# Designs tried in a protein design chat: VHH binders against 8-oxo-dGDP phosphatase NUDT18 (nudt18). Part 32

Target 1, 325 residues: 8-oxo-dGDP phosphatase NUDT18 (nudt18), of Danio rerio (Zebrafish) (Brachydanio rerio) (q568q0)
Amino acid sequence: MDSQSSILEENLEKILRGEGLEFDSVAEQVDPVTLRKNVCYIVGAVIFNSKEEVLMVQEAKRECYGRWYLPAGRMEECESILEALQREVREEAGIDCQPITLLLVQEQGPRWVRFIFLAEETGGSLKTTAEADDESLQAHWWDRKSPLPLRAHDILSLIDAGLKYRRNPWFPVTQPVDFPCHVVCQRLFLTFISSRADADDRLWLLMSNNNTSHHPRLPIVVSFRTYISKAVSKLIEDCMPSSYISVHIRGILGVQHNGRIPGKTDGICFNTLVLLENTEEGAEIGSPPSLETDCYRWQEVTNQGLKAKIIERIKDGSVLPFQSL
Key: E = the ipSAE of ESMFold2; O = the ipSAE of OpenDDE; V2 = 0.75 times the mean of E and O plus 0.25 times the DockQ between their complexes.

## First folded at step 21 (VHH)

Design d2 (from c4 with S106A E112Q; framework vhh_7aqx_2; at its last look DockQ between E and O 0.62; V2 from the best seeds 0.60)
Fold by OpenDDE, look of step 21:
Formats: C-alpha cells, sequence, structure tokens
Structure d2 (fold): chain B 325 residues (1-325), chain A 128 residues (1-128)
C-alpha cells in the first residue's frame, strides 16, 4: 500500500471518529476571524433532569424581560466551546454541567454560529430571583407541559432533539476538538457513490491537488461573506460546472476550534460530510462526475472496511445535524 | 445589488425633530430586520433601534427611548426613524442596516454583526 494511501486512510478514519486534523494555513489572502468583531459564536444547552424536565432560564434583558429560554450565550475570548457552554449555564442557571454531545450546529452566514449541546447536570443550584443579575433572573426545571412564556419557540425543536437523542442516539458522540483555526472553514468530506447493478458500490472522495503538499488532502473551503452551507455548492460549481450535481450536506463529522489566541485562532473548522449525486439523465452511473479543473481529483476508496463505514454514515445520516438559517 | 440609502438628515436645533428614511432595494425587505445605528465623532458606532421584518417588534437604546420611533413600510421598502426632542448628544452619522435575523440571532439585534447590509449614513447635527 502506497504510504500516501495509508496516510489518507488514517486521516479519513480520524475524521470519521470526530477527531481533528491539522491543516496548513489557509491561503494568506483570507483575513482571520476575530470573535465578536466579525464572527460570533453562541453556545446553548439542553439539559434534562431525572424527570425529563428541561433547564430553563428567565431572561433579564429588557426586550425579552421575564421570558424563558434555554441557557445560551455568546462565547468570550480565550475560551473553548465547552468552556463557554459551562460558563453560560453556570452564569444563567447556577448549574454545573457536562456536555454529552453536540446536538446541533446552526449557522447564519459567516457571522453567526450556534452550538447546541445536550448536557447533564453535575452540580450547582438553580439560580433564584435573589441571585438575579444581567445574565438572568432565575432558572427552573420546566416540565415542557406547563405554560411558560418563551423568548422564542425555536427552542422547542432543540428540546425535542435532545429528548430524541437521549432515547435513541442516532449519531456518535461529537465533541469539539482542540485545534487552532484562523478562519471559519469546512474540510469537505465530499463523497460520490457509484452503484453497479452487479457489483459492490464504489466510493469516491474528492481530493485537493495542492502543489505544496505531496499528500492528498480533503478540500478546505473558507466561508467568507457567504453561508457556510453555500461553500460546498460554490466549490462544485467551480470544479464541475458542466455537471448536473445535487449536493447533499449530510452533516458534521467533527468540529475543530481552539479559541485561545484572540484574533488568531478564533476560527472554526467543520469536517463536513457531503454526498454528491449525479442528476443527469443517462449519466454513467459507474464514474464520478468529470472535473474541469486540475485543482481536484477523485480518489476511490478501496479499503473495504473504510468504504463500508463511510457509506453507512451517509446512508444512516449518523452525523451531527447542521442547519443553515 | 443591495442598496440602502439614508435620507432626512440635517441641521436641527435642540428640542427639534427630524425624520430619517432608509430606502432599500435588492432584497426582500419584509424578510429583514432593520436597524438604525449612529456614530458620533470619536465614538464607536452604537445601536439606536431596530424593528423586526414584520414590524411587530421594536427595540430602542435607552438613550433614545421615548424620543425616537422606528417604523417601516414594507410596501415602499422604506425604513424610518422619527427623532423627537433632539439633543446635542444625538449628533452623529446615522446608518441604516438590514439583517436576516432568525429568532436565535434576533436576540442580538443590537449588535452590528447581526446586520448584513449597511447604508452610507446621513449626518444629523443638533445645535444648542
Amino acid sequence: as target 1 above (325 residues)
Amino acid sequence: QVQLQESGGGLVQAGGSLRLSCTTSGFTFSSYAMSWFRQAPGEEREFVGAISGSGGSTDYADSVKGRFTISRDNAKNTFYLQMNSLKTEDTAVYYCAAGRLPDWIAYYWDEQISYDYWGQGTQVTVSS
């Protein structure tokens, strides 16, 4: 096995496990993101007690004074995503928590990313009205039935997702990993499956042909002034303009973030699983779409075990959900 | 192309009134929250007020609450700031901004980063 193929397979395995990969600095032409200047990250927690009550906090802000929401807030400088989550839950609810898994990633353009966690209580005490401050008025366990004036109803789907996951986890536990990123970007796990009537499915990965690295790398796309979710479409349009391709973002395999150096490592890298489908009538089902650039190449995954794992992830949708809003 | 154009600025005496308008094009106006920001010389840009896409929700900075009123006319793709009881400290360049704010971001509509598009600004000068 060519040393290069082995390295690639190992890297793919790492990504599939939700681990991070080091990547070379994104092209010098992209300005690094700076937390609270040109990017904001929000963390939120869905936390249940033994009675399946959900932890809610009462808002102290004037515009939504007295309304209830999940513990959530903006990340601060020099903290990890997990640290931010724990901090916010403590500040707003008085509760110490341990994240179980990322539950959902939401993004709105390149400026806003929200990380929703399923978490569990590990200690603390519910914040009371006597402890009210600018962060929150108080915290309660909500039975999800009693009337509660909500700040917004978007949390209902998050709570449901949390319940669903607790009952039947449909993707592996996914936690942010400590890797420095300068920008908000995606490492694209771009896949194409070619099905043969009489043979096993063939799996293809789109790889970047970087002149500087002797090793095949997954494509990385930077989200600059565009939706993160649109980055894939743009790449496909650029490299396969003549092809009729349907782009299916399946979800996130991993999240890389460091956040330790303000203005330098405030970026995030999403390892994103994408399935490409050829929608052209009469297209040869046996080969991936033709590329019109030398910047990328199709690499067939020949390792049967790895192939099976990837295909299973694609088919089952056993990936962290991602929403562009 | 997205365009935001402010108008209605000028010189006014303290205690006077001005009405600013922001005319927009190039996007679905009703789908965007609109906001006014202002920047005085030597100061940072600050939130003045915002209105939801539907117009059903508004918010104001404490400094302008009770004096300023924000409204929108979705049929005209126009956003307004009625400024009453103007003070010298209201002197600033006023900027119109537009943002698509889902509920979870709308909570932060007082933040500049929440907005995607900005006007060039209009000068408001309040004399003593």
Scores: ipSAE 0.760, ipTM 0.877, lowest interface PAE 0.7, mean pLDDT 92
Fold by ESMFold2, look of step 21:
Structure d2 (fold): chain B 325 residues (1-325), chain A 128 residues (1-128)
Amino acid sequence: as target 1 above (325 residues)
Amino acid sequence: QVQLQESGGGLVQAGGSLRLSCTTSGFTFSSYAMSWFRQAPGEEREFVGAISGSGGSTDYADSVKGRFTISRDNAKNTFYLQMNSLKTEDTAVYYCAAGRLPDWIAYYWDEQISYDYWGQGTQVTVSS
């Protein structure tokens, strides 16, 4: 094994574990994003007590006054995602919390991203009506059965996901990691699997050719003027235009964000697991799609332990869900 | 293909009224929030008012509150701005905009980052 192959395999393992990798460049020249100017990040919390009642806050805002919702709010300057979560739960509900895992990431273009967490109470006291302010009127534990006028019903599926995860987790604990990024982008774990009846599956990853680093790197696609998920399709159109390809975004292996320097580190890097399938009848099954550019190359994953881990994540769907609207 | 077309602009004397229309096509109108913006020469674009996809929620800039009324007719795919008690300061190009705004986005209504589709604008000129 040479040192460059070992380094690549180590980096792939880090991404699979949700640890991320340092972010140091992108292929395209784009301006950094700025929080509250051209991106808005929202955090929300699903928190249960010992009776499996869910933490709810009563809205103070005019348009939904007196209606109930999960604790949620916008990230502020110089905050990490986790700091924003803990601040919002404290401000709206009076509760201190510790995150357990991300449950869902939702997006509408690069401008709107919502991070939903399963979290646990670690202290504090429920906000009472005597403490009502512009953030909220009060907080309660809801039994999920008694009538409660909700601000919106989208939270019902989020609460259900939190219950499911608490009882039987279906993907590894995934939390944001502290790496700065100046754009909203995806690092692509972009895979192709070939199968033959007489042999084990073979796995290929798409790798970048034009990286100035000494080490092979996974492609990075920047989300600009489009839904975050559509940036993957753009890359496929650019490098595989003659192929009949079905693109399957399986989900998120990790989330990278720092937020410490407004206007410089307000971006997010999603480490995204993608499966390509060739849909043309009669195509060669043993080879990945032809690349019609020199910007990328296919690299086979020959380490059997690593290959097995990656294929398992793909086939089991054991990844953080990523929802585009 | 998505299209938003403003109409109803023109010249009006201060204290007068105008009604702007925004006719839309190429998307499911009732699932989109609609907003009016305006921009005077040399100025930044300014939020005027917005209405939810169902028409159940409205919001207005302080500068127009009480004078302007927004409404929508989902059967006709048309969005309206009724402007009363017009002032010379209301002179601008008025734009309609559409955004697919689920509750968790609409709650934070932000003129700069909420809308995907824009019209080409209609001129409103208020003379003293």
Scores: ipSAE 0.437, ipTM 0.809, lowest interface PAE 1.4, mean pLDDT 86
ESMFold2 (binder alone), look of step 21: mean pLDDT 81; pTM 0.825

Design d3 (from c4 with S106A; framework vhh_7aqx_2; at its last read DockQ between E and O 0.86; V2 from the best seeds 0.76)
Fold by OpenDDE, last read:
Structure d3 (fold): chain B 325 residues (1-325), chain A 128 residues (1-128)
Amino acid sequence: as target 1 above (325 residues)
Amino acid sequence: QVQLQESGGGLVQAGGSLRLSCTTSGFTFSSYAMSWFRQAPGEEREFVGAISGSGGSTDYADSVKGRFTISRDNAKNTFYLQMNSLKTEDTAVYYCAAGRLPDWIAYYWDEEISYDYWGQGTQVTVSS
């Protein structure tokens, strides 16, 4: 097995497991993002007790005073995503929590990213009105049935997602991994499946070709002034100017973030699983779409086990949901 | 091309009134929350007020609450700031801003980072 192929396969397996890869370089000279300056990250927690009640906090902010929401807040400098979550839950609810998994990533690109976690209580005590401060007035367990004046109803779907996951996890536990990144970007696990009659499906990955590195690398796209999701589309348009490619962002395989050095490592790298489909009538089904640039190349995944694993993830949608708003 | 253009600024005496307008183009106006910010000389830009895309929700800085009113005319793609009982401390360059704010971002609509587009600003000077 060519050493290069082996390395690639290993890297792919890592990504599939939700592990991180070192951030190499982005082709474009993009300035690092700075938390709270040009990017803002929000963390939110869905926490259930033994009665399937949801931890809710009452807002102290004037605009939504007295309304209820999930524990959520902005990340601060020099903290990890997990630390931020734990901090916010503690500050707003008085509860110590352990994140279980990411449930949803939302983006309004690229300036806003929200990380919603399923978490569990590990300690603490519910914040009471006597402990009210600027963070929150109090915290309660909500039975999800009783009337509660909500700050916003968007949390309902999040709660449902949490319940659903608890009952039947549909993707592997996914937690942010500590890998520094200076920009908000996506490492693209870009896949194309070619089906042949009476033959096994062929799986193709789009790989970057112009990197100084002799090793095949997954493409990285940086979102600049655009939605993270649109960055993928742009790449495809650039590489495959044919308008007959459908881009399906399946979800996130992993989240890389460090956040320890303000203005330097405040970025996020999303390992994103993408499925490309050729929608052209009469298109050759047996080959991936033609590239019109040398910056990228198609690499067939020949490892049967790895191929099967990737295809399964695509088919099952067993990935962390990603939502562009 | 997205454009935000402020107008209506000028010199006014304390206690007077002024109405600022922000005319917009290049985006679906009704889908965007609109905000007024202001920046006095030597000071940081500060939030004045905001209105949701639908116009159903408004918020104001404490310093202007009860005196300023924000409104929008979606048919005209125009955003307004009615300023009454003006004070000398209201002297600033006033900026209009637009942002597409989901609920979870709208929570932070008093922050500059929430907004994608900005006008060039209009000078408001309140004399004693």
Scores: ipSAE 0.827, ipTM 0.911, lowest interface PAE 0.6, mean pLDDT 93
Fold by ESMFold2, look of step 22:
Structure d3 (fold): chain B 325 residues (1-325), chain A 128 residues (1-128)
Amino acid sequence: as target 1 above (325 residues)
Amino acid sequence: QVQLQESGGGLVQAGGSLRLSCTTSGFTFSSYAMSWFRQAPGEEREFVGAISGSGGSTDYADSVKGRFTISRDNAKNTFYLQMNSLKTEDTAVYYCAAGRLPDWIAYYWDEEISYDYWGQGTQVTVSS
């Protein structure tokens, strides 16, 4: 393997393990991504006690006063995602926590992202009505059966996902990693698998060709001015416009964020696993879609161990779920 | 192209009433929450009130509760602000805003960042 192929394979392994990769600049000039100005990040926690009751907080805000929800709130300036989670749970419920894993990442439009965590109690005491303030009125453990007036019902599927993960995890523990990013973007682990009845599977990755690097890199698509999920579709339309492509966003391999410097590190990089299927008539079974640009190229993954790891994640869908609404 | 146009502004005496309208086009109106904001000269823009896409939920700033009523007509792609018992401090430019707010964003519907589309504003002046 030459020096540049070895570097690429090491970087792919880091991304697969959820370790991330230091974020490089992007060629496109974009306006600063700034928390609370043009992006909003929300953290939410699913926490169970030993009786499998879920931590709930009673809302103090006038529109939902007295109704119940998961501990949740907006990230503040100069916080990491994990710091925001721990602060919100402490402020609203009186509970200290440690994350176990992200359960779900949700997006809405060009500026809203919600991070839902499974977490565990590590200390503190439930907030009582004597401690009521603008953050919350109190906190309780909910048996998930007794009537409880909810702020919204979207949390029911989140609680169910937390229970499912505790019983039988279906993807590796995935935590945000502390790497700065100045844009909201996706680093694409964009794959094509060629399968023939008489041959082993072959795996291809889409790689960027650029003149600022000595080795190929995974594509980065900026989503600040568009929906995160739409950015993937746009890339495909631009580089494969004459192909019939079925796009399967499998999920997220990792999340990178730092938050330390407002306007400089308020972005997020999602390392996103994508599978393409070419449905074009007359396409060769063993070949990835034709590219109508020299900005990208298909790179075959020939390292058998790496190939097996990637194909396994794709086929089983063993990645952090992502929802785009 | 998305368009929001306010109308119905003008001069009114304190204690009087005024009705503002916001006519919309270019999006599925019933899928969007709608809100009024206002801004007096030299002041920050402030929330006045919001209504859900279905019209089933409403909320108002404390300064206008009981005096202002918002409503929407999804058949006409229009939403309204009825202002009663007007005070001189209600003098401002009133802006119509629209946003798609799932449950986890709707919590913030009293904030400007929740809204994707804005009108140009209409002046309301309340004379003493």
Scores: ipSAE 0.645, ipTM 0.824, lowest interface PAE 1.1, mean pLDDT 87
ESMFold2, look of step 21: ipSAE 0.631; ipTM 0.809
ESMFold2 (binder alone), look of step 21: mean pLDDT 86; pTM 0.877
OpenDDE, look of step 21: ipSAE 0.781; ipTM 0.887
ESMFold2 (binder alone), look of step 22: mean pLDDT 85; pTM 0.873
OpenDDE, look of step 22: ipSAE 0.815; ipTM 0.904
ESMFold2, fold request of step 23: ipSAE 0.540, 0.613, 0.606; ipTM 0.772, 0.803, 0.798
ESMFold2 (binder alone), fold request of step 23: mean pLDDT 86, 85, 85; pTM 0.875, 0.874, 0.875
OpenDDE, fold request of step 23: ipSAE 0.815, 0.819, 0.809; ipTM 0.906, 0.908, 0.902
ESMFold2, last read: ipSAE 0.622, 0.594, 0.634; ipTM 0.817, 0.803, 0.823
ESMFold2 (binder alone), last read: mean pLDDT 86, 86, 86; pTM 0.875, 0.875, 0.874
OpenDDE, last read: ipSAE 0.824, 0.820; ipTM 0.909, 0.908

Design d4 (from c5 with S106A E112L; framework vhh_8k46_1; at its last look DockQ between E and O 0.83; V2 from the best seeds 0.71)
Fold by ESMFold2, look of step 21:
Structure d4 (fold): chain B 325 residues (1-325), chain A 128 residues (1-128)
Amino acid sequence: as target 1 above (325 residues)
Amino acid sequence: AVQLQASGGGFVQPGGSLRLSCAASGFTFSSYAMGWFRQAPGKEREFVSAISGSGGSTYYADSVKGRFTISRDNSKNTVYLQMNSLRAEDTATYYCAAGRLPDWIARYWDELISYDYWGQGTQVTVSS
């Protein structure tokens, strides 16, 4: 096996396992994002007790006073995503927790990301009205059926997803990885499957062609003045503008963030699984789309074990969902 | 291309009234919350009022509650700010803004980061 091929396969395995890779700079001319100046992150928690009741907090803010929601709040400077989650649950509900998995990542425009976690109680005691403050009035376990005045109904689907995952997980445990990033971006696990009637399918990955290190890298696309999810379309337009293909974002293999240096490490890197399908009618397609730039190349995945793992993740929603609104 | 065109500013005496308008184009208007912010010379831009995409929720800075009324007409892609009982401290350039505020962002309706698109502003001057 070639040394660069072995390094690539090891790196692909790390990304598939959600371990991530150390993030290098993408472009020197892209200013770092800064928390609460041009990017804002929200964490939210779905936590169940042994009776499958969900942890809820009563809002103290005047416009929503007395209404109930999941423990949730904005990430602060110098925090990791997990530290923000644990702080918010403790401050609002009095509960210590450990994350089990991300359930959903949501984006709104170029500046807002929300991380929803399934988590478990590890200590603490429910906040009582005697402990009410600006963070919350109190916390209760909700049986999910009794009437409860909610701040908003968007949390109902999140609670249902958490319960479903606890009972029957449908994607591998996925947690944020502690790697710094200065921009909001996606590392693209961008796949093409060539299907032939008389042969096994072949799997191709788009790779960066400009490799100054000893290992090849997956493409990284930076969000700039638009939704994070639209950066994939930009890359496709740049390198495959003549091809008749459809782009299917399957979800997120992993999330990388550190947050330790305000204004320098406030970014996020999403490791995103993408499938390209040829929309040319009627013909089996034996090779990936032609590239109209030298910046990228197609790499066939010939390791059968790795190929099988990647194909499994492409199927049946086997990745952390990403919601763009 | 997205455009927000604010108008309706002018000179008015204390105690008087003005109605600001902001005409929007280039996006699905009913899907966006609309906000008004203001900035006096040498000061930071501050929140005035906001209205949800449907018009069902309205928000006001404490300094303008009871005096200002925000409304929208989704058939005309226009948001309005009716300003009554004007005071000298209301003198500022008033900017309209648009943002997508799903439920999990909506509680931050008074922050600049919640809004993606900004108008050029219209001047309001309250003086005798």
Scores: ipSAE 0.591, ipTM 0.794, lowest interface PAE 1.3, mean pLDDT 87
Fold by OpenDDE, look of step 21:
Structure d4 (fold): chain B 325 residues (1-325), chain A 128 residues (1-128)
Amino acid sequence: as target 1 above (325 residues)
Amino acid sequence: AVQLQASGGGFVQPGGSLRLSCAASGFTFSSYAMGWFRQAPGKEREFVSAISGSGGSTYYADSVKGRFTISRDNSKNTVYLQMNSLRAEDTATYYCAAGRLPDWIARYWDELISYDYWGQGTQVTVSS
C-alpha cells in the first residue's frame, strides 16, 4: 500500500470516529467569519430527569416574555460550543449539565447555526421566580403533557429526538472537537456506491486534486452567503453537469470548532457524509459519474474493512442529523 | 434578482407623520419576515420594527413603541411603516430588510444578521 493511500485511510478512519482533521487555509479570497457580526451560533439542551420530564425555561425577553422554551442561547466570544451550552443552561435554568451528544445541527444562511445537545443534569437547583433576571424568569421540569405556553413548537421534535436517542442511540456519540477554522465550511465525505448483482459493492470517494497537497484530500466547500446544504449541490453541478445525480446529505460525522480567537477562529467545519446516486435510466452501475473538471477525482476505497464501515454508516443512517432551514 | 425598494421618506415637523413603504420582488414574500432599520449619521444601524411572514407577529424597538406601526400586504408584496408623533431623534435613513427567521431565530428579530436582503435607504428628516 502506497504511503498516500495509507494516510488517506487513516484520515477517513479519524473522520468516521468523529475526530477532526487539520486542513490548509481556505482560499485567501474568503473572509473569516466573526461571531455575532456575520455569523451566530446557538446552543440548546434537551435534558431529562429520572421521570423523563424535560427541563424548560421561561423566557424573560420582551419578544417572548413568559413563554417556555428549552435552555438555549447564543454563543459568546472565546468560548467553546460545550462551554456555551453549560453556561446557558446554568444561566437560564440554574442547572449544571454535562453534554451527552449532539442531537441535531441546524443552519440557516450560513449565518445561523444551532447546536442541539442531549445533556444530563449534574448539579444545581432549578431557577425560581425569585431569581428571575434578564436570562430567564424561572425553570421547570415539564412532563410533556401538561399545558405549557411554548415560545415555539419546534422544540417538540427536539425533545422527541432526545427521547429516541436515550432509548436507542442510532448514531455514535458526537461531540465538537477543538480545531480552529476561519470560515463555515464542509469537508465532504462524498460517496458513490456501484452495485453489481454478482459482485461486492464498489465504493468511490470524491477527492480534491489540489496541486499543493502531498496527499489526497477530501473536498472542502465554503458556504459563503449560501446554505451549507446548497454548497454540496453546487459542487456536484459544477463537477458533473451532464449527469443525472441525486444528492443525499446523510448527516454529519463530526464538528470542528475552536472559537478562541475572535474574528479568526470563529469558523466551523462540518465533516459531512454525502451519498450520490445516479438516476439516469440505463446508466452503467459499474462506475461513478463522469467528471467534467480536473479539480476532482474519484478514488475507489479498496480497504475492505473501511469500505464496509462506510457503507454501513450510509445504509444505517448512523450519523448526526443535519437540517438546513 | 431580489429587490427591496423603500419609499415614503421626506421632511416632516416634530409631531408629524410619515408612512414608509417597501416593495419586494424576487422571492416568496409571505415566507419572509420583514423589518425596518434606521441609521442616523455617526450612529450604528438600529432595529425599528419587524413583522412575521404571515403578519401575525409584530415587534418594535422601545423607542418607537406606541408611535410606529408595521404592517404588510402580501398580495402586493409590500411592507409598511406608519410613523406617528415623529421626533427629531427619529431622523435617519430607514432601511427595509427581509429574512426567513425560522422559529428558532425568531427571538432575534432585532439583529441585523437575521435578515438576508436589504433595500436602499429612504431618508426621514424630522426638523422644525
Scores: ipSAE 0.737, ipTM 0.866, lowest interface PAE 0.7, mean pLDDT 92
ESMFold2 (binder alone), look of step 21: mean pLDDT 82; pTM 0.833

Design d5 (from c4 with S106A E112L; framework vhh_7aqx_2; at its last look DockQ between E and O 0.46; V2 from the best seeds 0.00; counts 0 for: pae E 5.7 > 2)
Fold by ESMFold2, look of step 21:
Structure d5 (fold): chain B 325 residues (1-325), chain A 128 residues (1-128)
Amino acid sequence: as target 1 above (325 residues)
Amino acid sequence: QVQLQESGGGLVQAGGSLRLSCTTSGFTFSSYAMSWFRQAPGEEREFVGAISGSGGSTDYADSVKGRFTISRDNAKNTFYLQMNSLKTEDTAVYYCAAGRLPDWIAYYWDELISYDYWGQGTQVTVSS
């Protein structure tokens, strides 16, 4: 009884702190994803020197030969996300680095996920043209003003995000955590805030029903053929099809990945903060949407400290950004 | 209502030429990358070529490079495949596809790409 409530609250706290939670199996029968077969993970680094110049590499690939980009590349088998980042920066720029934080996660369905990091130089030496190879021709610090032929202009907003974070961080340092996952999925911190005039807000979380489990669990939604962001809308359609619901993905509380066993642990679990708003006119402000299935239930968060923490993250937007492209 | 409709297929002798069109509606055509795929009976669908929505950047499968040319006319919402020096091995159903592909993914057009919309296909038969 008390142990079930304590377990839930501790699990919620772990997710809020970015520690993640060991990944459980999902209800759906879904085969594991396999790196480079049905998922491709890209890492990219934004690294500044003391003059706020950004590390750039000159591309060696035929299609973009001689053009410049951030150090970036595909994650390889048996790598963690951080290992992939450090390897790519070393291979392309000659620089050792230490990740500071994820800045942004971008996705194009479950096949394509790009992890953009703010990182700092910790060693090595800039690659020179004498060291050119198939990975890159050279690396330079770019003042962000001088003309430079870019491979693509998408990196300009990434560089800006890195600069803004260095000057005024707007979310806590967020790093991937080392937990295996066999699918690409989201564990949903799916919230509804009921507002009543003359009363404090009430906070509700959507919980999975599992009558074989000793404690409630957060819902997991798998993304196997659709955008990761669309998968949350699918869950809403399944359990609240008659409600007029506005879905607001606030961002990511944590990223879980391991990668150690190809074909078995190549998945990613995102711990995603979602706010639901009821948009129906005349709707009851004080209650969450009706559930049209027994698979889920609303759980009110009555612990005032925990409620306050969750509401702050929602209202301040102090979470790692997530973009569907 | 999104629609992709291929046309221009038919029978052609080896060494000949054929031009396929993909007429689109129901989405902002210039915002989408467009690709041609083909599938012979009993075989997996094969990438033929792609063109970006924003810059006219193109890519082709090795098997068709130098013989096939893709193009698009954003004013007419139409995507084309010009097939020259046709071989019997080019016999297949040809499909057009549209996807919103960020430029940073374009390197992997033939490896891991997802497309939002697909046409019904048009048959191309190359006789000896």
Scores: ipSAE 0.026, ipTM 0.383, lowest interface PAE 5.7, mean pLDDT 84
Fold by OpenDDE, look of step 21:
Structure d5 (fold): chain B 325 residues (1-325), chain A 128 residues (1-128)
Amino acid sequence: as target 1 above (325 residues)
Amino acid sequence: QVQLQESGGGLVQAGGSLRLSCTTSGFTFSSYAMSWFRQAPGEEREFVGAISGSGGSTDYADSVKGRFTISRDNAKNTFYLQMNSLKTEDTAVYYCAAGRLPDWIAYYWDELISYDYWGQGTQVTVSS
């Protein structure tokens, strides 16, 4: 096996496990993101007790005074996503928590990203009205049945997602990994499956042809002033303008973030699983869409074990959900 | 092309009133939350007030609460700031801003980053 192929397979395996990869500095032309200046990250927690009650906090802010929401807040400088989550839950609810998994990533590109966690209580005490401050008035366990004036109803789907995951996890535990990133970007796990009537499915990955690196790399797209989801479409349009391709963002395989150096490592890298489908009538099902640029190439995954894993992830949708809003 | 144009600024005596307007084009006005910000010389741009796309929700900075009123006319793609009981400290360049804010972001409509589009600003000067 060519040393290059082995490295690629190893890297793909890492990504599939939700691990991070180092990548070369994004093109010098992209300004780094700075938390609270040009990007804002929000963390939220869905936390259940043994009675399947959900932890809610009463808002202290004027605009939503007295309404209830999940523990959620903005990330601060020099903290990890997990640290931010724990901090917010403590500040707003008085509860110590341990994140179980990312449950949902939401983005309004690229300035706003929200990380919703399923988490569990590990300690603390519910914040009371006597402890009210600018963060919150109090915290309660909500039975999800009793009337509660909600700040917004969007939390209902999040709570449901949390319940569903607890009952039947449909994707592997996914936690942010500590990797520095300067920008908000996606490492694209772009896949094409060619099905043959009498043969095993063939799996193709789109790879970046970087003149500077001797190793095949997954494409990285920077999201600047565009929706993260649109960045994928743009890349496809650029690479395959003549092809009739349907782009399916399946979800996120991993999240890389450091956040330790303000203005330098405030970026996030999403390892995004994408399935491309050829929608052209009569298209040869046996080959991936033709590329009209030399910047990228199709690489067939020949490792049977790896191929099977990737295809399974695609078919089962066993990836962290991603929502563009 | 997205355009936001403020008007109605000027010189007014303390205790007086002004009405600012922000005329917009190039986007679906009703889908965007609108906000007024202001920036005094040497100061940071600060939140004045905002209104939801539907007009059903408003919020104001504490400094202007009770004195300023925000409204919108979706049929006219126009956003308004009625400023009453003006004070010298209200002197600033007032900016109109538009942002598409989902519910979870709308909670942060006092943040600059929440807004996608900005006007050029209009000068409001309140004299003693």
Scores: ipSAE 0.612, ipTM 0.806, lowest interface PAE 1.1, mean pLDDT 92
ESMFold2 (binder alone), look of step 21: mean pLDDT 80; pTM 0.827

